VH-VL binders against Transcription elongation factor GreA (greA). Designs and how they scored, part 25

Target 1, 156 residues: Transcription elongation factor GreA (greA), of Dehalococcoides mccartyi (q3z8e7)
Amino acid sequence: MVEKIPMTASGYKKLEDELSTLKVKRIDVIEEMRLAAMDKDMRENAPYHAAKEQRGQIEGRIKEIEHELKYADVSEYTDTNTSKVNMGSTVKLRDPKNGECCTYTLVSPKEIEPLKGKISASSPIGKAVFNRNKGEQIEIEVPSGTLQYIIEDISF
Short names: E, the ipSAE of ESMFold2; O, the ipSAE of ESMFold2 at other seeds; V2, 0.75 times the mean of E and O plus 0.25 times the DockQ between their complexes.

## First folded at step 13 (VH-VL; framework fv_libivirumab)

Design c5 (from b5 with heavy chain S56D; at its last look DockQ between E and O 0.84; V2 from the best seeds 0.00; counts 0 for: pae O 8.1 > 2)
Fold by ESMFold2, look of step 13:
Structure c5 (fold): chain C 156 residues (1-156), chain A 119 residues (1-119), chain B 112 residues (1-112)
Amino acid sequence: as target 1 above (156 residues)
Amino acid sequence: QVQLVESGGGVVRPGRSLRLSCAASGFTFSNYAINWVRQAPGKGLEWVAYIWYDGDKTYYRDSVKGRFTISRDDSKNTLYLQMNSLRTEDTAVYYCAREWRIFHAFDIWGLGTTVTVSS
Amino acid sequence: DIVMTQSPLSLSVTPGEPASISCRSSQSLLYSNGYNYLYWYLQKPGHSPQLLIYLGSYRASGVPDRFSGSGSGTEYTLKISRVEAEDVGVYYCMQGLQTPYTFGQGTKLEIK
């Protein structure tokens, strides 16, 4: 059995859109290969080999996306489901030393942008907050030291 | 806008002191570690010193330890580098760079201030 | 100290062609929390450095998709799929795993 792949609804949509785009590109590349294969030039058929390489990349990415979509575990998002941190949650973390806050949203792998506060459930922050309640203290280990936070707020 | 602005550079003789400042604006200064990075003329980048977001930890490269002191004043959104016993090898453009706590990325750099130590 | 070694030290490319820069560290940059503490910076002529790639593979805000970072452990690569004139400058890798933080020697990218 293959484990489910956690992702948000927006992450799922991004994968669907990418898949659609790649399928169109695949059609074009297959035609480029067919046309290049008809070339009877006395030299190496560089256009054919370039198109073949591109097709391989496209086919590989399509297979990856289809796997991710097949095993996707898309969390439903409502404000009534904010009791514990889960996929799609936005968490506000307060540093108890100085009261300063930072905000992170748990997102699917394709939406990850750590410097914009978009992190995975498997990231250091994600592991520390997942399935926890507002008010809990957490610790995050980084090379520079141990960071301590309190979950100040949880929202969608 | 989010920015860092260095100042306090100049020309000094070996053995003298100089104090660099790095003024921050457009972000919550107390959330970030701050670094000094220098670049000697025609050379690459060299990390100098680090101060953690709450000032609890400081780190220095060995060649400046005991001579340089990094500090921060969060009420003024300002980072300082006190440079004592300057050597000709300290001649460089000095940049400050903010560092994200968990990610350690230096996403914002200042424009730099030039320190020249010559006899 | 973690030694960071870049290759090549200079690179001359025709606009529209790809470029690849390698960075090797003297020890693994993978920390127990799962992150690779490896960064790429670009210093354009006359400018301060700017962040391109962090944690091995994430693009910084505003960095075009033609830049990508890959690798893990001790070997990392920065790729530019189609070099543009604005990409000229010196590229540095940096480790942020342990102090002193250290940079590679730099790779100067020029348009030919």
Scores: ipSAE 0.657, ipTM 0.834, lowest interface PAE 1.4, mean pLDDT 87
Fold by ESMFold2 at other seeds, look of step 13:
Structure c5 (fold): chain C 156 residues (1-156), chain A 119 residues (1-119), chain B 112 residues (1-112)
Amino acid sequence: as target 1 above (156 residues)
Amino acid sequence: QVQLVESGGGVVRPGRSLRLSCAASGFTFSNYAINWVRQAPGKGLEWVAYIWYDGDKTYYRDSVKGRFTISRDDSKNTLYLQMNSLRTEDTAVYYCAREWRIFHAFDIWGLGTTVTVSS
Amino acid sequence: DIVMTQSPLSLSVTPGEPASISCRSSQSLLYSNGYNYLYWYLQKPGHSPQLLIYLGSYRASGVPDRFSGSGSGTEYTLKISRVEAEDVGVYYCMQGLQTPYTFGQGTKLEIK
């Protein structure tokens, strides 16, 4: 019921590493809760309640990562064929009016940094370039109007 | 270093003119829309005008339309605001601000130049 | 013109405690492309404004993690999880959906 989540091999590895770290932290927090629960005055047991809150945050993030890893589509990210823009592609866009260029890289949602050129496939720029060839003209709809670019180069 | 530096402010009487300049450095000026934003003493921020990255599209707030003209000279990396028929309510610090085309964020602001219109 | 309304207009906050500023727009800032064209700026005393949050929730480069933006449509919130002395200044929301771009009235944050 959930669509596949495109990501690079490096993005997948980063999620695996974060998951491993969180699982270790979870063990520590569960032990902290167990030790705090030995305090008979539970109504004022700040260590127990602090650990319980931290565990909730850790469990939530673990569930998010496990979902993303389960539905990850890494094979489409690692395509080294530069014929079309795909996840992991870096595209150079040229403004046909003034010849100026800007560069964007399609990344997973967790790696997004729009002002640094790291965008998702679902962003306005990402939607416009996805599955397009070098030399194609694209349009990007923004509130101020329609921006036109030509895909100057595609790399990985 | 990415910078915007305003100049041309001063003290003038109502009805006179001033021309503000905004010098850009450290980035490709022609890739960005540039805005003028002003702040009257003790007041909030008020957007004044912008000019599109290729100069085709300008827009002004109603209170300055017909009196102010925004322009850019991409060969000099400079934005201008020609302010005619100045009124006392135009008294403010004037900032120029760089705008991203797609994200519309004003990510770089100048230091401002002060315009005082008084009798 | 889109009217931007901030509340509160002033805050006095004990260092280390959270702060929350809301911003309401007279019409939706959610564009058909899925972005909320809402921005937060901080103007520290004696300084130019600086971008904190863009498109409703993205943190600008160099902005500490204790700042977060949320909301959609017509209601937006800027949160500071732990206020520090350097956070003093006036916070403005702005809409970038349509010209004329418009700012909220500002929220002055002071340290108790």
Scores: ipSAE 0.013, ipTM 0.595, lowest interface PAE 8.1, mean pLDDT 84
ESMFold2 (binder alone), look of step 13: mean pLDDT 92; pTM 0.950

Design c6 (from b5 with heavy chain N31H; at its last look DockQ between E and O 0.52; V2 from the best seeds 0.61)
Fold by ESMFold2, look of step 13:
Structure c6 (fold): chain C 156 residues (1-156), chain A 119 residues (1-119), chain B 112 residues (1-112)
Amino acid sequence: as target 1 above (156 residues)
Amino acid sequence: QVQLVESGGGVVRPGRSLRLSCAASGFTFSHYAINWVRQAPGKGLEWVAYIWYDGSKTYYRDSVKGRFTISRDDSKNTLYLQMNSLRTEDTAVYYCAREWRIFHAFDIWGLGTTVTVSS
Amino acid sequence: DIVMTQSPLSLSVTPGEPASISCRSSQSLLYSNGYNYLYWYLQKPGHSPQLLIYLGSYRASGVPDRFSGSGSGTEYTLKISRVEAEDVGVYYCMQGLQTPYTFGQGTKLEIK
């Protein structure tokens, strides 16, 4: 079972654009390698080895993006129902025992900062709230116990 | 602006008691679990005690069970460590540290208060 | 109790060079919710500990991006890409999976 990678339509487009840019850069780096390989002293060919290293980094990033796009689970911003939690949503969670609230925003992997309330859809909080409505009760399992919350508000 | 401030340390003889306090400010105290961590002179960090955000769970390291009691007063934003039957091996700087409910990170530590137990 | 073992216990680094510290746990710190309950703290000389890395790989607020954490399960690494003079101190790993919470022995980082 291959894990899906949640992302917004704009996030998907950003990855597509990066991929296109990297494929152009790859062409340029391959040409740099070809031109450098015409140097007679291949053992001391620093330009060739620098370009080869750069190509390796570009190929690695291309492979990574192609994997992310292949397994992407895309939600369009314009189709988002603000009554349900989705990518880019900010959720306010109420502790039913005392009425206290905390807030979290579902963000892309590059933006994750859990202590600032920025979490992924695949995090324990994200899994618990994704595609849920206001008023639903959720549970979050942590080593110290089970935490119960009610979705108080969903905003964008 | 968020901070924890320990107090109540001092020099006492073995068998006596002290009560440490940890005053919280700049954040909602009732959202967090709180821990006591100590450090003997020249030694590493040693976890001492834990109290859950709602006070329903407390845990202690074995060497202090039955002697130390952790408690919290959310109306005063204050954590306490009642230390009874003190021993020389309890000599340390005592820190309080807040712990996030879900992430368990100790992101804010106090400056520490020194407890010295000696004859 | 979960035993946390750090390596090395001390290291000396020329400013501008990288540093790497390993932490091993006697049990997996990966919980069923998907988080690795592993933390890195720095205690600078004369100061209380400060959080650097939480849940194995996330930088705490205000921590420079030259600090990074990686690993999963029982094997974790803290890396400093370019050591600065202000990085001097003792680095501790900690597990936050189960009480008693436990720390590694500490790694003292010094400037050559």
Scores: ipSAE 0.723, ipTM 0.860, lowest interface PAE 1.1, mean pLDDT 88
Fold by ESMFold2 at other seeds, fold request of step 14:
Structure c6 (fold): chain C 156 residues (1-156), chain A 119 residues (1-119), chain B 112 residues (1-112)
Amino acid sequence: as target 1 above (156 residues)
Amino acid sequence: QVQLVESGGGVVRPGRSLRLSCAASGFTFSHYAINWVRQAPGKGLEWVAYIWYDGSKTYYRDSVKGRFTISRDDSKNTLYLQMNSLRTEDTAVYYCAREWRIFHAFDIWGLGTTVTVSS
Amino acid sequence: DIVMTQSPLSLSVTPGEPASISCRSSQSLLYSNGYNYLYWYLQKPGHSPQLLIYLGSYRASGVPDRFSGSGSGTEYTLKISRVEAEDVGVYYCMQGLQTPYTFGQGTKLEIK
């Protein structure tokens, strides 16, 4: 069973760009490892072990991006209908108890910056709002309690 | 410009009281939980007290429970810490820090105000 | 209470070299909503703490990309890919999962 990962065309492009950058970095780190391995004292080769750890991190990130790109479900979103929250949507959430609002934009995984209002579809906020309409009430579970909001507006 | 500014610190004898203030500006104060965090001289950071964004929940570290009271006045964008029955162990720099509702990050800290409790 | 344990407690680093600080919690910081409630702060000499990393891995505004956070559950790591003079200070991890919020002991980073 193949589970698709929703993303925008711009999000897909950013992942491709990051992947290309990481593949170049991998080449550099492999060369650093090769040069460090030429050290005759192999018992204590801190540069080699540091490069090896960095390579592991780069390889892991590459494999995750390749997975995301392979299973990406890229839908071209148009401004013909903004009644439902989808990838690329900006949602305004209103706290019904005091009328205060906060704003979040659903972005691709590599653009996530929660404190700037950029969240993934799989985040607690993203799961609560995805595929919902303006006017719907949502709940977000956090350690400090359950937060209730109403989707005040949806835009791109 | 987003900032928090503490005031009200000073030197007092054990058993006395102080009231700390934390003035907020540049952001919607009522959106955030606020925390007091302290740092004794030469020591690490220690969380002291928490107040929820609407004031409905307060929590305290055990060593101050019953002696300290955290409160907020959203109309004045000000957080308070009433500190009663002060002990020498309460000597520290006291910081206020805002906390995001969903993300719990303390992204803005004040400059701190110094409380010294000595006999 | 959740105990937060940092290692090392001090670190002397040549400029341009990497640094790594670990933080272990006495219980999982991964909440059912999918977030890891783990934070990294830097306190530069004479200054208030500043947020570096939140929710385990996201960089705060204005934090250089040479800083990265990773980990989940009970083990977390802060990495600095190339240490610079401005990185000197004490680094703290914090859990924001449950009150009382708790900090690690701090890791003092110095330039060698």
Scores: ipSAE 0.720, ipTM 0.862, lowest interface PAE 1.2, mean pLDDT 88
ESMFold2 (binder alone), look of step 13: mean pLDDT 93; pTM 0.953
ESMFold2 at other seeds, look of step 13: ipSAE 0.692; ipTM 0.851
ESMFold2, fold request of step 14: ipSAE 0.688, 0.714, 0.700; ipTM 0.852, 0.852, 0.852
ESMFold2 (binder alone), fold request of step 14: mean pLDDT 93, 93, 93; pTM 0.951, 0.950, 0.951
ESMFold2 at other seeds, fold request of step 14: ipSAE 0.717, 0.182; ipTM 0.861, 0.625
ESMFold2, look of step 14: ipSAE 0.653; ipTM 0.832
ESMFold2 (binder alone), look of step 14: mean pLDDT 93; pTM 0.953
ESMFold2 at other seeds, look of step 14: ipSAE 0.635; ipTM 0.831

## First folded at step 14 (VH-VL; framework fv_libivirumab)

Design d1 (from b5 with light chain R59W; at its last look DockQ between E and O 0.48; V2 from the best seeds 0.62)
Fold by ESMFold2, look of step 15:
Structure d1 (fold): chain C 156 residues (1-156), chain A 119 residues (1-119), chain B 112 residues (1-112)
Amino acid sequence: as target 1 above (156 residues)
Amino acid sequence: QVQLVESGGGVVRPGRSLRLSCAASGFTFSNYAINWVRQAPGKGLEWVAYIWYDGSKTYYRDSVKGRFTISRDDSKNTLYLQMNSLRTEDTAVYYCAREWRIFHAFDIWGLGTTVTVSS
Amino acid sequence: DIVMTQSPLSLSVTPGEPASISCRSSQSLLYSNGYNYLYWYLQKPGHSPQLLIYLGSYWASGVPDRFSGSGSGTEYTLKISRVEAEDVGVYYCMQGLQTPYTFGQGTKLEIK
């Protein structure tokens, strides 16, 4: 049986972009190794050994991303009940005190980037909004106090 | 662009007052807590004061409590630090930094304004 | 007050080599909501501080992936896999769990 890796469409795109960047970086590191290899004493060539290790790290990450993209399942995050927050949902939270909004998307662990609004279902925000409806008031506990929001909108 | 710009620094004698301003632009100011952080010449970073996003909570480092007052005017996108009874140990570059409500990260800092307190 | 202790206080590193900075807090920075309220800042010479790592391990915008943060509770580490000339400056850890927010003493990183 094939094990699928759930992710959002934006997560898939991010992995593709990282892969593209790493492939360019790999070319640069191979050139660094070539230039360092002009020192014929490879056992005492610290720049060569550093570049070789960097290449290994890049190759490993490339293989990991290629596997994740190959087995990605983006469709699992589409909610058939559009009234409730679920994986892949984007929620708009309104602060009732000042009317200002902030937006978060529930993503898989590989895609988490909190300051860009990409959070897990197990995060403080994720737990507060999961399985809730538009219009519900939620609370988020942080060390600085209790934050209250209203779910203004839910989208995919 | 997302910016914080401090102003109001200067050279004053001990016991005098200064008012620092921090002007915000490029983001929704009312969504963030704001902090003052200072750095004495040749020294590390020292947190000074905090004001919550709605202004309802303020906190101060013990050494400035009772002398400094942080406030915000969201209609002007401006943060203030009123510094009374200044002492020589208050000499520092003063930075304002915005803080995310949930993540508490200081992701945007101003360039700083210099306060020198000397006889 | 939560005391933040960094080590080492200075590093001199050959370009391309790794660097590691430790930060220990006098209390756990792990809050009941699951976040570690630990942050790393870099202050380059002549500049204001900039955020590198937040909540122990997440990258701030524009931070190269050669930086990584790890740790939980009271012990945290910032690693640079390959130091570059642009990494010169003073690195600070900070706790954002409770006021007064507190910084470590700083670690000055220089190139050999």
Scores: ipSAE 0.687, ipTM 0.846, lowest interface PAE 1.3, mean pLDDT 88
Fold by ESMFold2 at other seeds, look of step 14:
Structure d1 (fold): chain C 156 residues (1-156), chain A 119 residues (1-119), chain B 112 residues (1-112)
Amino acid sequence: as target 1 above (156 residues)
Amino acid sequence: QVQLVESGGGVVRPGRSLRLSCAASGFTFSNYAINWVRQAPGKGLEWVAYIWYDGSKTYYRDSVKGRFTISRDDSKNTLYLQMNSLRTEDTAVYYCAREWRIFHAFDIWGLGTTVTVSS
Amino acid sequence: DIVMTQSPLSLSVTPGEPASISCRSSQSLLYSNGYNYLYWYLQKPGHSPQLLIYLGSYWASGVPDRFSGSGSGTEYTLKISRVEAEDVGVYYCMQGLQTPYTFGQGTKLEIK
């Protein structure tokens, strides 16, 4: 029962692509080490030591990515209708006082643009909607007061 | 095509009244707080008044409190500033600016309307 | 009232050079929800103010990437990495944490 790592389908694919690239690079670096080791003076072999360090970095990153992919929660990857807000979800929030709606999409940190409706899961809106169902009432605290909304729709 | 248009400015003597209007178009007016901000000739920006998106909260700078009244009519997409007991110090260009509920950003401003209070 | 103090009040910059404007608030603008309620506006000569940066660091629509906002709490900075002629005008910081909302004194940017 390991904690899942939330990510979007595009985030999962980026990790897969990086993993593939690193695995190819690992093969190249291992061959570079093998070729450098053909020298008879291993203690004065700068190419060998550079490749060994690079291999260590690659192996570390590969292990990290394999862990992230193994425990990834990519429910949006299949575009299956879950009833809960997750990364990549677009939520339509209805103000019960006037019936008007506003729309936000949960995005990765580099994609944040609040006035365009792109917010992080850690933002005030993101915290309020994350893991919530359609029909739930949420509250968002801002300096001007507490805002109440109903989650009218969740899409991907 | 998001737009705010102020009107109602003019030249008046001290002690008189004016009512400014701010007409909104191209967006859902009832989703936003609206502010009045003024700028005296050659001076900086000075916030004047605020009305919450649902009209339930109004706030004023101290120098206009009791003299100015901000109001909104969502059926007309229009904001008003009733300015009573005008003083020479109220002479300025008056802007309306919309404010996002969560982000408090003033992302759309009108062109301004000029109020001159002169003896 | 939260006092906003800008520095410098005037800048004269050679085109292509960087510019930096500081804004200090008399109390923290960081709210418990994690946002810094600090904004930067530009008023070009003869025009209404326009939003450049909101919540300390986010770009308003259409703002070039050469503008950047940083800072938290009581100290904030607007940087222009490479000043252009269109950047001339008066820059204001504003706090949107509590009424009365307050502006800095303005920083007039001119080309040398």
Scores: ipSAE 0.667, ipTM 0.836, lowest interface PAE 1.4, mean pLDDT 88
ESMFold2, look of step 14: ipSAE 0.671; ipTM 0.831
ESMFold2 (binder alone), look of step 14: mean pLDDT 93; pTM 0.952
ESMFold2 (binder alone), look of step 15: mean pLDDT 93; pTM 0.952
ESMFold2 at other seeds, look of step 15: ipSAE 0.659; ipTM 0.838

Design d2 (from b5 with light chain R59Y; at its last look DockQ between E and O 0.49; V2 from the best seeds 0.60)
Fold by ESMFold2, look of step 14:
Structure d2 (fold): chain C 156 residues (1-156), chain A 119 residues (1-119), chain B 112 residues (1-112)
Amino acid sequence: as target 1 above (156 residues)
Amino acid sequence: QVQLVESGGGVVRPGRSLRLSCAASGFTFSNYAINWVRQAPGKGLEWVAYIWYDGSKTYYRDSVKGRFTISRDDSKNTLYLQMNSLRTEDTAVYYCAREWRIFHAFDIWGLGTTVTVSS
Amino acid sequence: DIVMTQSPLSLSVTPGEPASISCRSSQSLLYSNGYNYLYWYLQKPGHSPQLLIYLGSYYASGVPDRFSGSGSGTEYTLKISRVEAEDVGVYYCMQGLQTPYTFGQGTKLEIK
């Protein structure tokens, strides 16, 4: 039960570029480990242990990106999608309790900056709003409670 | 500019009370949860209390429950911490920090106000 | 309560070299909504804490590119690819999954 991950063509390309860069960095880190291991006792080899940890982080990120690319569903902005939230949409969410609004734009994984309002379609907010119409009520579950919003506006 | 400014700190003897204020400006105060976090001299950060964006939920660390009360007045854009029955271990710099409802990030911190409880 | 354990607690780094700080939680910080409720703060000497990384791997405004965050579940890492003098201070991880919110012990980063 693996869901497709919507993203823009530019977002897909950015992930491909990051993956390529990480694969090169992985090669470099593996060589750093090899060279460090030649010169010193492993117990007292800080460069080796630092490189080993860095390799773990690189491998984890590579797997994450490969998963995202494998299940990516690349779409492009079209006028036929103006009435529903889709990739590239900017949604204005109104809190019915206080009437205040917040704004989010659905972006590709490489462009995600949640505190700047840039979220993925697979994020909690993105899943709640994707393919929804203006005026619909949505719920977002967070550890502190369930939040309710109304989709006030959709733009591109 | 977006900011939080704490006030109300001071030097008091054990058993007395203080009321801290945290004045918010440059953002819609009612959209955020707010936290108090303290730091004893030379020590790490310690979360103290939390109030939800609509004021409906409050939480406290165990060591201050029953003694401290967090509250908010959205008409004044101000957060309060009423500290009763103060103890020497409450001595710290007290920070207020705003928290995003969905992301729970503490992205804006005040400069802190110092509370000293000594005999 | 969720216990947050940082390692190392102190770190001396030659300028230009990498640094790595790990943070472990006593239970998973991955919530059912897909977010990891893990945060990194830097407290520079004489200053208030400032947010560096939120939700495990997203960066606050103005955080230099040399900082990176990774991890999921119970294990998280903050890395600095090339340490600079301005990076000196105490780094704290925090969990924002459930109250009481809890911080790690702090990792003091110094330049050799």
Scores: ipSAE 0.666, ipTM 0.834, lowest interface PAE 1.4, mean pLDDT 88
Fold by ESMFold2 at other seeds, look of step 14:
Structure d2 (fold): chain C 156 residues (1-156), chain A 119 residues (1-119), chain B 112 residues (1-112)
Amino acid sequence: as target 1 above (156 residues)
Amino acid sequence: QVQLVESGGGVVRPGRSLRLSCAASGFTFSNYAINWVRQAPGKGLEWVAYIWYDGSKTYYRDSVKGRFTISRDDSKNTLYLQMNSLRTEDTAVYYCAREWRIFHAFDIWGLGTTVTVSS
Amino acid sequence: DIVMTQSPLSLSVTPGEPASISCRSSQSLLYSNGYNYLYWYLQKPGHSPQLLIYLGSYYASGVPDRFSGSGSGTEYTLKISRVEAEDVGVYYCMQGLQTPYTFGQGTKLEIK
């Protein structure tokens, strides 16, 4: 039971580009290994061992990317339609008490940076806003109290 | 540029009062809780007082409760610490630090202002 | 009040070697919303404290990759994979779960 991996369209494209680059690098490293293997003393063949290590890193990363692309659940922004908060959405939250706003973007796990406003769908903020519409009130529980916000704007 | 700048430190005798200010710039002050943290010479960090983003909640370390009052004026982007009945034990560098409402991180600190209480 | 206990209280480290600092809390810092309210600060000599790690395992802007934070509940660890001269200072853990917020005693890191 493999679960989908949420990511943005730009995240998906980045992985595709990285995969293409890695596959080219793999070809080059395999040739480096072939050339180095013509050295008669394999136990002390530093070029061979360096290329072998690099190949291992490349193969590992390729396998990881292929898994992520296979199970990707990609969200795309559409400017012609208002939709609910989803992966890749940027939400503007208004505090009704003082009218001030804060902004968060739902991102994939590798992109999480809470103090830069990049949060996961499973974070306290993410859970509160996911699948909600502009104008809805949300609550977020933190040790210092319950925070109330209104979804002021959603962009994709 | 995001900044906190403390002022109002000085040398005073025990039993006197002093008022510290912390001026904020470069961010929406009313979105953050603010803390005072102090450090006595050669000692570690000690939390002193806290004020919630809307000013509705204040908390104090027991050793200053009843003597110190934290307040904020969001129209001036300024935090205050009124320190009454000062003791030699209150001698320290005093920092203000902003706190994120959800993450509680103190990501921006001032440079500190020095309070010396000596007889 | 939540007591924060750091170990060791001082470290002397040869440049390029690893360092590890432990922090124990008298009660769990994991809140029901899923966050660990544990923070690491570095105070370099003559400077204000600066945030390194928040919520146990997230990194402040500009923190080098050689720093890592781990742990949950009552036990937390800060690691430096290879210590550099600029890492000298006093490291504090802090709990931000409940007031009064409390700091560990500090761990002074020095270069041998």
Scores: ipSAE 0.612, ipTM 0.812, lowest interface PAE 1.6, mean pLDDT 87
ESMFold2 (binder alone), look of step 14: mean pLDDT 93; pTM 0.949

